# Designs tried in a protein design chat: VH-VL binders against q8iwx8r149to289. Part 1

No score or structure here was measured in a lab: all are predicted.

Target 1, 141 residues: q8iwx8r149to289
Amino acid sequence: ETQLDMNEFDNLLQPIIDTCTKDAISAGKNWMFSNAKSPPHCELMAGHLRNRITADGAHFELRLHLIYLINDVLHHCQRKQARELLAALQKVVVPIYCTSFLAVEEDKQQKIARLLQLWEKNGYFDDSIIQQLQSPALGLG
Positions, changes and structure headers below are counted from each chain's first letter, unless a header gives other numbers; antibody chains are not in Kabat numbers.
F, E and O stand for the ipSAE by ESMFold2-Fast, ESMFold2 and OpenDDE, each averaged over both directions (binder to target, target to binder). V2 = 0.75 x the mean of E and O + 0.25 x the DockQ between their complexes.
Where letters were taken out, [cut] stands.

## First folded at step 1 (VH-VL)

Design i4 (framework fv_indenebart; at its last look DockQ between E and O 0.04; V2 from the best seeds 0.00; counts 0 for: pae O 12.9 > 2, placed apart)
Fold by ESMFold2-Fast, scan of step 1:
Structure i4 (fold): chain C 141 residues (1-141), chain A 120 residues (1-120), chain B 115 residues (1-115)
Amino acid sequence: as target 1 above (141 residues)
Amino acid sequence: EVQLLESGGGLVQPGGSLRLSCAASGFTFSSYAMSWVRQAPGKGLEWVSSISGSGDSTYYADSVKGRFTISRDNSKNTLYLQMNSLRAEDTAVYYCAKEYYDSSGYLDVWGQGTTVTVSS
Amino acid sequence: QAVLTQPASLSASPGASASLTCTLRSDINVGTYRIYWYQQKPGSPPQYLLRYKSDSDKQQGSGVPSRFSGSKDASANAGILLISGLQSEDEADYYCMIWHSSAWVFGGGTKLTVL
């Protein structure tokens, strides 16, 4: 049975949510790569991030900071050609980004939109995914 | 054990101001979002406002935007609600509530409430 | 129009079962929402009972008896709180809640009387 210690993961995510320091993001990223042992393991951790970010009652800084973690993981996946973790994140990025974008006013949307610009520039996602991210309301439907 | 103790309620005239406090203990206060929920006499529950653990993000019901300000002092484990330009329809018991976070940020622990009466 | 509608009152006998409904406004589909249930007794703050989205996405509150359970009626676009083996202490106001449009939304509440 595929198994991950989600309590351990959440203990690493909490400092990211609270303070979003480079050290906290690095610790979370390192845990993800250490536990990315198979496609199901990658899907569990990506799904957990989706669940936390799209959760009922989630606040903007929780969403933004965990998306910052995802951005660092995406960069590392491309540098190391870690295809399984990248594929797992590609499956959840649309609901993560679109839910976060639609939940807030223009000033906060701008912070999230800058990440999309970076993802486009770095080629993390195919055109189909980018199209969904560029049209958040349609991306969720 | 988790405890939330509200204070600051009372009788105030329309157009007046009042500040509510909620003293928290038994958990790492700065790590959790907090909310205010009110209940008018004989009526149902209405969410008023929420604040993130850091205090950087605040949210308000449309009925209180521009009049109420939620804030927190993490060094004192205290949540506040500054209420300005009070109206008769703001008369209610105001509850302080702590967010529980797993796959949702719902309100799991509530204080006893403090009564605000706005009348002339 | 209210996002969540609950009947104002419901009466049931001790030992019987009560089904409390929470109907969503017609423009939103109950299938996509997690419904939270709260119990409030006179002079007390609300207490979290449980949440239900589906059989694979549900949670019971700490210390909440198994007599309390959640479900949905898709044809009525409604969430349901079932209380079996009713006891006198179950007499209370019951509120449903959802996360909708970046806000917590409560139903109007149902007063359950156990007679």
Scores: ipSAE 0.157, ipTM 0.738, lowest interface PAE 6.0, mean pLDDT 90
Fold by OpenDDE, look of step 2:
Structure i4 (fold): chain C 141 residues (1-141), chain A 120 residues (1-120), chain B 115 residues (1-115)
Amino acid sequence: as target 1 above (141 residues)
Amino acid sequence: EVQLLESGGGLVQPGGSLRLSCAASGFTFSSYAMSWVRQAPGKGLEWVSSISGSGDSTYYADSVKGRFTISRDNSKNTLYLQMNSLRAEDTAVYYCAKEYYDSSGYLDVWGQGTTVTVSS
Amino acid sequence: QAVLTQPASLSASPGASASLTCTLRSDINVGTYRIYWYQQKPGSPPQYLLRYKSDSDKQQGSGVPSRFSGSKDASANAGILLISGLQSEDEADYYCMIWHSSAWVFGGGTKLTVL
């Protein structure tokens, strides 16, 4: 297996962070799926997103826009039955969500919480994960 | 109807230990985070600890961190609070509370409370 | 300084309106927070009343009379619980609460006496 180029990934994430356009998100999503050929690759990508989103000093828009990417990927995973990528994202979604949620004021928290509602509705994650997301303050150990 | 019933309160010496229980009914226990809130005699409310629905995540007030442990048994619909190294200032009525899912996860239903008295 | 400050006591006459204040610490902008209010009567646990962030973001607890309402005073950096048409049964302790620094924080409570 070839090692993933995280620089290439970052190059795709930047437009998402800056503009959050559908095309940018789609490009990022497509790249992720094209490289989701093994569990380690899936975990690497998911871990990278976690690291970027939860990094100290990450601004709200960065976090929100990348979570939008994750949302789109989750939707696509469900449609394509991409279980490995979904599993990888499930492992990182709690710190991603909770860190992002707790880092901002309530008006911005609402934007993030809307995603949780969507995730619940669509059944992307196990109940245990959803429960953690429902209490962000408890989600960070 | 959501019901919460606390038990386990009593008199204990400083440095002692006590374990509180809260029996829950009327809702899917494992689906909701639970909290303990205490109220010293004649004083206001103080949040103590919370635990996620699954029990995987816990949170504590600074005043009890390292001394208290919150846990739950979802098969028994029971919430617990293990209190160690008790101090006089821990004397209070301890309420079990159910959290309601929202952006803040506030406490929407409370039990009747159980009294803990720490005295030499 | 406490995150939330409430007057220790307030008295009002039946039929009148009572305004209970919950003042946030100066470094915390009340406009960005939902204020939650609880009522506690002697010998009873607290009961959730309502929450208020804005007129478009507010919630009344189940069974809570409409004469209870929430608002804010930005100039005072405070949440307000307004009780109109005050009833004798409204005599109780009232606590405000917010989500702050990953924790729920309570005010000191206000004892409302209905004269």
Scores: ipSAE 0.000, ipTM 0.591, lowest interface PAE 12.9, mean pLDDT 92
Fold by ESMFold2, look of step 2:
Structure i4 (fold): chain C 141 residues (1-141), chain A 120 residues (1-120), chain B 115 residues (1-115)
Amino acid sequence: as target 1 above (141 residues)
Amino acid sequence: EVQLLESGGGLVQPGGSLRLSCAASGFTFSSYAMSWVRQAPGKGLEWVSSISGSGDSTYYADSVKGRFTISRDNSKNTLYLQMNSLRAEDTAVYYCAKEYYDSSGYLDVWGQGTTVTVSS
Amino acid sequence: QAVLTQPASLSASPGASASLTCTLRSDINVGTYRIYWYQQKPGSPPQYLLRYKSDSDKQQGSGVPSRFSGSKDASANAGILLISGLQSEDEADYYCMIWHSSAWVFGGGTKLTVL
């Protein structure tokens, strides 16, 4: 069966949520690449991040800081041509971004929207995904 | 073992103030959102307030907005509820609760509660 | 008007099943919510049982027996806590909870009596 140690993953996510330091993000990213053994493993990791970020009761810093982790992973996936992990993140990015964007007021929305601008520039997602991210209410269905 | 220990309850007159404390142990306190939930005698549960792990985001029930303030001191592993302008309707057992995120948030560990009685 | 409505009491026989309902206010749709369930015994704080949105979005609390399960009745706009194989120790108050409008909201609770 496809198995990952999600408690270990969550232990690496918590410092990112709390402090969002470069070292904390690197540790989470390195764990994800080390455990990206198959497409189902990549889908489990991406789904876990989606679940944490879109959870009822999730506060803004949790959402934003985990999106920063996703941003760092997307960068390294493109640089390393890690197709399977990139594809798994592409499947979850719409609910992640749109839920987080719609949950906050305009000043916090600008922090999230800056990431979308970077993602457009770097070509991480196709046009249909980018259009959904640009229209968050439509992206959530 | 995760433990939450509430204190600071007591008897107050209407219009008075109390500060509740919740001492946390057995987990990295700053990593988790915290909530206060109350239960009036013979009544059901009522969510009062929540605060994010960093303290940057706070949420309040309409019944307490402007009167209650949730806060935390992550260096002391302590959650607080400052209750001002108390009313008879605020009489309840007040529980401290820790949130947990495994795929969606929920209140996974609860303290034993501290009793607040507001009466003339 | 209350966001979540639960019947005040319910009785069922040992070994039978009990279905505890949590009805959402008519302006909100049970289909889009995760319904959280808590058990509270006298003199104790509540304990988390489970949550349910759909068969693909549900979670059982740690150590909670599988005879506790969640479901929904869309026609009644209600979440359901099903307790099968009722035991005397299942006598308790049961609360549903949702995250609505940036707040946790509890139902009024149901006192389950096992005759």
Scores: ipSAE 0.006, ipTM 0.586, lowest interface PAE 10.1, mean pLDDT 88
ESMFold2 (binder alone), look of step 2: mean pLDDT 92; pTM 0.937

Design i6 (framework fv_indenebart)
Fold by ESMFold2-Fast, scan of step 1:
Structure i6 (fold): chain C 141 residues (1-141), chain A 121 residues (1-121), chain B 115 residues (1-115)
Amino acid sequence: as target 1 above (141 residues)
Amino acid sequence: EVQLLESGGGLVQPGGSLRLSCAASGFTFSDYAMSWVRQAPGKGLEWVSSISGYGGSTYYADSVKGRFTISRDNSKNTLYLQMNSLRAEDTAVYYCAKGPEWDYYYGMDVWGQGTTVTVSS
Amino acid sequence: QAVLTQPASLSASPGASASLTCTLRSGINVGTYRIYWYQQKPGSPPQYLLRYKSDSDKQQGSGVPSRFSGSKDASANAGILLISGLQSEDEADYYCAIWYSSTSVFGGGTKLTVL
C-alpha cells in the first residue's frame, strides 16, 4: 500500500497558502521531490494538490499560490528529468487550472493565464492538455 | 504600433494549394496568439484557425480540418496558413489577426488588411 | 441551432442610440462567456471595438469612443453592444464572437444603417 504523511505535506503547504514566499515554495517543492519514490507516491501528492485547489471553499490566494508551487515543480521536473512526478501532475493539471480560472474575475484570470503561457512556452504538457487548459469550460466537461 | 501584413493570396483552381503569410511588427510576436479569419464575398466573418504564442496549440474550424495547416516562425515574426485541396467555398478574403495580451479566448484586437483567395474552375 | 444569433439589420437615426444583440443558443449560459464585438465598414478590415464578460471583466479597443459600450441581458441570454449618440460613420456591419468548444464562433452580423 502506498502511503505518504499528508499532515506533514499540509504543514508545508500552509505557509505557501499564507505567504507565497520563495522559501516556502522551495520547502514544499523539496518535500515533493524527496517523496517522489514511485508513480503511486507522485499520484498521491498530485491528487492531494488537486483536492486542495478544487475544493468548493478554496479562496483565490490558496488556488493561485498552490499553482505557483506546481509551476516551480514542473520547471524542476523538466530540469531533473523527473518524469514520474511530471506525469502525475499532467493527470491533474486540467481540473486544477480550469476550476481556478472559471471561479474568478478577469483581473485574477489574467494572473492564472500567465502561467499557461509559460507552461506552453516550456513544453510541460502535450497539445491535448494545452487545448483543455485554453478552453476551461470544456476541460471540466 | 502593431502592424500585420498578409500576402500569398491569388487565383487557384479547385484541388490546388496556396500558402498565406502574415508579417507582424510592433510587438513581441511570440507572446501572442494569432488567428486566421476569412470572409466570402458578401458574407460574414468565419474563423478559420488559431495558434498559440509558441505554436504548441493549434485549432481549426471543422470546414478546414485536414486541409489547412496553421504555423508560425517566431524568429521571423511570421504567421502562415498552408491551404491544400482548395474548394470553391474557400474563396474569401483571409485576414490575419493578433490576440490581446493574456487572452486565452482567441480574441482579435488587431487585424491586417487581408489577402484575397479566389478558387475558380 | 447556431451558437450565436444576431438580427440581420437595424436602422436608427443620427443622435439616437442603437442596441445590438447577440443571443447565445439555449443551454449556453451568456454569463460564462467573454463576448467580443467587431465593426466592419465596406472595403475595410474588421476593427476591434471591445470585449465584455462583466463590469469587472471588460476592455475597450484602442481609439474606440466611450459611446460604444458592452453589457448583457441574462433573461434574454444575450450580449449587448450599445452605441450612443449615433453618427453617420457608425454605419457598418457589427459582429459578436465568443470562444466556444475550442473554436472561435462569430455571429452572422448586423448591418446598422444610420439614416
Scores: ipSAE 0.007, ipTM 0.525, lowest interface PAE 14.0, mean pLDDT 87

Design n1 (framework fv_namilumab)
Fold by ESMFold2-Fast, scan of step 1:
Structure n1 (fold): chain C 141 residues (1-141), chain A 118 residues (1-118), chain B 107 residues (1-107)
Amino acid sequence: as target 1 above (141 residues)
Amino acid sequence: QVQLVQSGAEVKKPGASVKVSCKAFGYTFTDYYLHWVRQAPGQGLEWVGWINPNSGGTNYAQKFQGRVTMTRDTSISTAYMELSRLRSDDTAVYYCARDYEPGAFDIWGQGTMVTVSS
Amino acid sequence: DIQMTQSPSSVSASVGDRVTIACRASQSISSYLNWYQQRPGKAPQLLIYAASSLQSGVPSRFSGSGSGTDFTLTINSLQPEDFATYYCQQSYSTPYTFGGGTKLEIK
């Protein structure tokens, strides 16, 4: 049975949420790669990030900072050829991005939209996913 | 300011166990994985394993499975590596090192010489 | 396990020389290659991570290049304090493995 210590994961996510330092992001990223043992493990981690970011009570800083973690993980997935973790994140990025984008005003939307431009440039997602991210209201269904 | 300080040299007989400590200063102990790397006299570097100080989770090189145990005490920001059933070829300097970027060790302890002899 | 091979095992050079050290992985490790300097009696020091990223505080005369299986560390203008042994290390997968080391001796 696929099990991960989600309390351990949340303990690593909390410093990212609170301060979003390079060190905090590295620790969270390291934990994810160390636990990327199979597709179900990767999907569990990606699903947990989706749940935290899309929660109704999530503040902008929480959403933005965890998306910064996802951005760093995506970059390293491509470099490491970590296909299973990349695939798991590809399955959840639409609700993560679209919910975060729609929850805030123009100035904050621009901070999130810059990440989409980077993701498109680096080829992290196929055209279908990019199109959904570019149309956030439609992307949520 | 950021520093890892290890316990002093140990001399052990074959079959004994040794426990080396590594105390962290100048950063949040639970934010970084700690690795243990050893170096036999005049030889290269060999990875032993890592510990996540936040969870206590560990990963050991297969060669050391069943003989090594890594632990930590968060109240004193200290990690430990215990190696049991010591052999003469375990004679080495043992280093603890911080994992700043995945797999890149930016801060190292000064090393602990473990000598296994009869 | 991923095997790391360094060449040469030793090199002698004069102050001001450009020195290159090679590192080869037994399989592709992408850019997950780190370089360390170890002076006699001291712990290793990180010089370069992710194949080409210079660690903060390390002199700019050190540079790294390569990807996949073949990597190079370059010292553009050798200084007396560069007398040391240099190790490459892959961080692509556990167990993390090191090259055999290259001893740099100043003539």
Scores: ipSAE 0.007, ipTM 0.524, lowest interface PAE 13.3, mean pLDDT 87

Design n3 (framework fv_namilumab)
Fold by ESMFold2-Fast, scan of step 1:
Structure n3 (fold): chain C 141 residues (1-141), chain A 118 residues (1-118), chain B 107 residues (1-107)
Amino acid sequence: as target 1 above (141 residues)
Amino acid sequence: QVQLVQSGAEVKKPGASVKVSCKAFGYTFTGYYLHWVRQAPGQGLEWVGWINPDSGGTNYAQKFQGRVTMTRDTSISTAYMELSRLRSDDTAVYYCARDWGYDYFDYWGQGTMVTVSS
Amino acid sequence: DIQMTQSPSSVSASVGDRVTIACRASQDISNYLNWYQQRPGKAPQLLIYDASNLETGVPSRFSGSGSGTDFTLTINSLQPEDFATYYCQQYDNLPLTFGGGTKLEIK
């Protein structure tokens, strides 16, 4: 059965949200990889990150720091051929990025746009996804 | 107590093959990737490749493509690296190393000396 | 392949000295860099991961810094057990690559 301890996951996400240390990100990444047991498991984790980041009450630092976690996970998915986790993240990255970008003013948008440049450079997403990320308002439609 | 225990030293002639084993203790064998790293005498470290013990999936450095094969046997928590068509410059200590989760090697085997000489 | 260059290749120091070892990547690797210590006749040991995070059980006299292409390992007060060879390793892209090593020798 597809079950994950979401309370355990949230306990690991909270230090990332609050302080975004490399240790906190590493702990969150390791938990995600150790629980990437099947496509439904990966989709639960990716969906949970989408829910947390796109929530109406989410503040900028929460959105940004969890996207930093996603960035590091994407990096390792490509290296380790963790294709199910990569595929799950590809399904949720558009609402995550576009909602975060549109929720803030221009100076904060620059921090988020830097991540898109890195994702383009590293080839994490196909051209269709990249086009949606480059046009955030249209990407949410 | 986490340990990686490797097989003993090997002496081979050029053109032969060698198969080195790495047995894991003290953790869930299928939970962590294993890498192979070699070190020629008096030289630095060189990455050979990795295996996912859960899936059996592998990735090899281009230099070793076609000559290296990595396998595992989950029933005895053991990983193997076989290197074929040995050359004198394959003489090295070969290490297996556990991947904490992000290409960090937190535990290493003791190393296996492979000597290739005519 | 990403090339990792360490400097110096060898350094002579005394117990109590502050020692700094540099590592340079041929391209931007963000903070995706680890440091290892290898004592003579032993397997390497992880010291620092993600450029600046101290591995559990590693003495606090070790620290790492840097991002992008330039990285530093510092030993604040050298101890007798620290005489070893130190390696940096990038994990931004495959193949994984190591620096040439810095041998820390007793003066």
Scores: ipSAE 0.035, ipTM 0.664, lowest interface PAE 6.5, mean pLDDT 89

Design u3 (framework fv_utomilumab)
Fold by ESMFold2-Fast, scan of step 1:
Structure u3 (fold): chain C 141 residues (1-141), chain A 121 residues (1-121), chain B 108 residues (1-108)
Amino acid sequence: as target 1 above (141 residues)
Amino acid sequence: EVQLVQSGAEVKKPGESLRISCKGSGYSFTSYWISWVRQMPGKGLEWMGKIYPGDSDTNYSPSFQGQVTISADKSISTAYLQWSSLKASDTAMYYCARLGYDSSGYYEDYWGQGTLVTVSS
Amino acid sequence: SYELTQPPSVSVSPGQTASITCSGDKLGDKYAHWYQQKPGQSPVLVIYQDSKRPSGIPERFSGSNSGNTATLTISGTQAMDEADYYCQAWDSSTDYVVFGGGTKLTVL
């Protein structure tokens, strides 16, 4: 039975949602790496982010700021070759990005689309995932 | 508010050891990378390497790998650059800088005042 | 290793536009950042992420980056803009930070 303190995680996510400072993102990132002890632990953290971001009641700033956390974690995973956490995030990025993109009006979609361009530029995902992110409606089903 | 304060100028002889310091304040020291950058007299900026104080992870430029040691003591918010045996060619201004990070990578957003190291016989 | 090339010097008359280039293989696929260094002083970040200005940097400073070349543009150049300018990029494949050789801007 894999267990993580999800209340502790949510306490770190709340400042990111509210203010999205570099320090808040770093604290959340550091907690995730400290708890990336096995593939199931990584999948629990990635799944929790997916659940928070794709919830019907999630507002735009919550979605965007937690995606900024994911972006920071992806970069650190690539640099440290943290394969298990990277793999867990690769499994959830499509529903996270596509749901967030489709949930907002065209002007806000541009803010989210900037992240996709960055992810392509930095090579975080293979072509299959990138193709799904480029077609959000098809990526969800 | 963010400040990086470096140790004072050093005058050394070839073969001597040296450690210079960079103390961060006004931010979470363990949450940002610290870069070390060399500038030889009349020359350009050369990136030497960086350290993440939160876990002491380091990355060195190939030109400096094995020539210097970068370390940090997070209990006093201080990063270090160290030589076991100085050469005359180590004469330079040494800067530390905080690496600002966002989704696009790294850029040196705040710089220390520099430490001048002179190595001569 | 990844390298950035800059012209060693650029001269401009006061009030005219100065352009400083930085060349690297597929540099437009990376982010370019720019630093100003005056004699006896530490470098100062003037442009980050190709085209963004830090707070306190005059609007006459702008940047672009496409293909193999990033450009720092200073419109209405003033005597106070005399300095060495360095471009920089981060290479994600190595996790190395790379500086260009620097360009001395002279305003005469």
Scores: ipSAE 0.008, ipTM 0.556, lowest interface PAE 10.5, mean pLDDT 87

Design u7 (framework fv_utomilumab)
Fold by ESMFold2-Fast, scan of step 1:
Structure u7 (fold): chain C 141 residues (1-141), chain A 122 residues (1-122), chain B 108 residues (1-108)
Amino acid sequence: as target 1 above (141 residues)
Amino acid sequence: EVQLVQSGAEVKKPGESLRISCKGSGYSFTSYWISWVRQMPGKGLEWMGKIDPSDSYTNYSPSFQGQVTISADKSISTAYLQWSSLKASDTAMYYCARTDSGYEPFYGMDVWGQGTLVTVSS
Amino acid sequence: SYELTQPPSVSVSPGQTASITCSGDKLGDKYAHWYQQKPGQSPVLVIYQDSKRPSGIPERFSGSNSGNTATLTISGTQAMDEADYYCQAWDSSTDYVVFGGGTKLTVL
């Protein structure tokens, strides 16, 4: 019953993946909020981002740029108290972050790890999720 | 074209209030944050804080928290920087600049206003 | 608080390569951006995300960032490149923007 235009979503994600412009991130974020109509809708969007980021063959720039989108969405969720979208992202952030972190060498890992510092400071996730993000190998299993 | 236009120079006395403005045009004003940057005479650039015009969320540098108020009116694409009581040490050039939607980890400040010179003297 | 350190001045002869450094603890783990400011003018973004040039910025401008040091490099330096240059980074622990103290580039 719950349906979203995933082709439309992917069309918005592609400029983020390719160039990660301010306008592209803003457009992707606004589309997600416009479509955050119920928990199943939010879970479809969050699940789609997880699938794109954790896919075999996803390159680092794709992973990093979509995590940048997620970061911007998390910040906006907290300010607008968009609890359903925040809850959906909380369910997928561990595989997203841990898979991305473990796939790359130390200098690229640090680009991702600084977002974790911001997420901790802003209180986006509970202690159990933070502990999994701090220990990526244990977070995946 | 994309531009930020700031209000004109101000000459004030200590204790006076002041509000200066930064008007955006040529782009979606609510899609970008606005940062305020101070440059004291002969000195470097200091980041004061930023605002998201879409919901008026603000984040201030600790050096400027409680000393200034940043606000925005999205209906006229304008951001503001305000002092309730000016000090001589507020004498500076003040710039507004367009920043990415968040905390500026991806990009720099790509569009700047021309600056507003504020002189505070008795 | 996080700080970025730049040399106060750098001098080069016309046509030579200018290098302006910006130092901060683990700066290579952050993005460095660079601004050019000429007297009486607002700053202009010349490099973003360590090494990327905005549209309209000449190819002689380039950047790098590794370890503790980001570097702005201007090859074939011209008189028009005389300006103050500022590096800038974002500190994730505080969510604050930080500028370096600025470097005056003289072409003589």
Scores: ipSAE 0.047, ipTM 0.661, lowest interface PAE 6.0, mean pLDDT 88

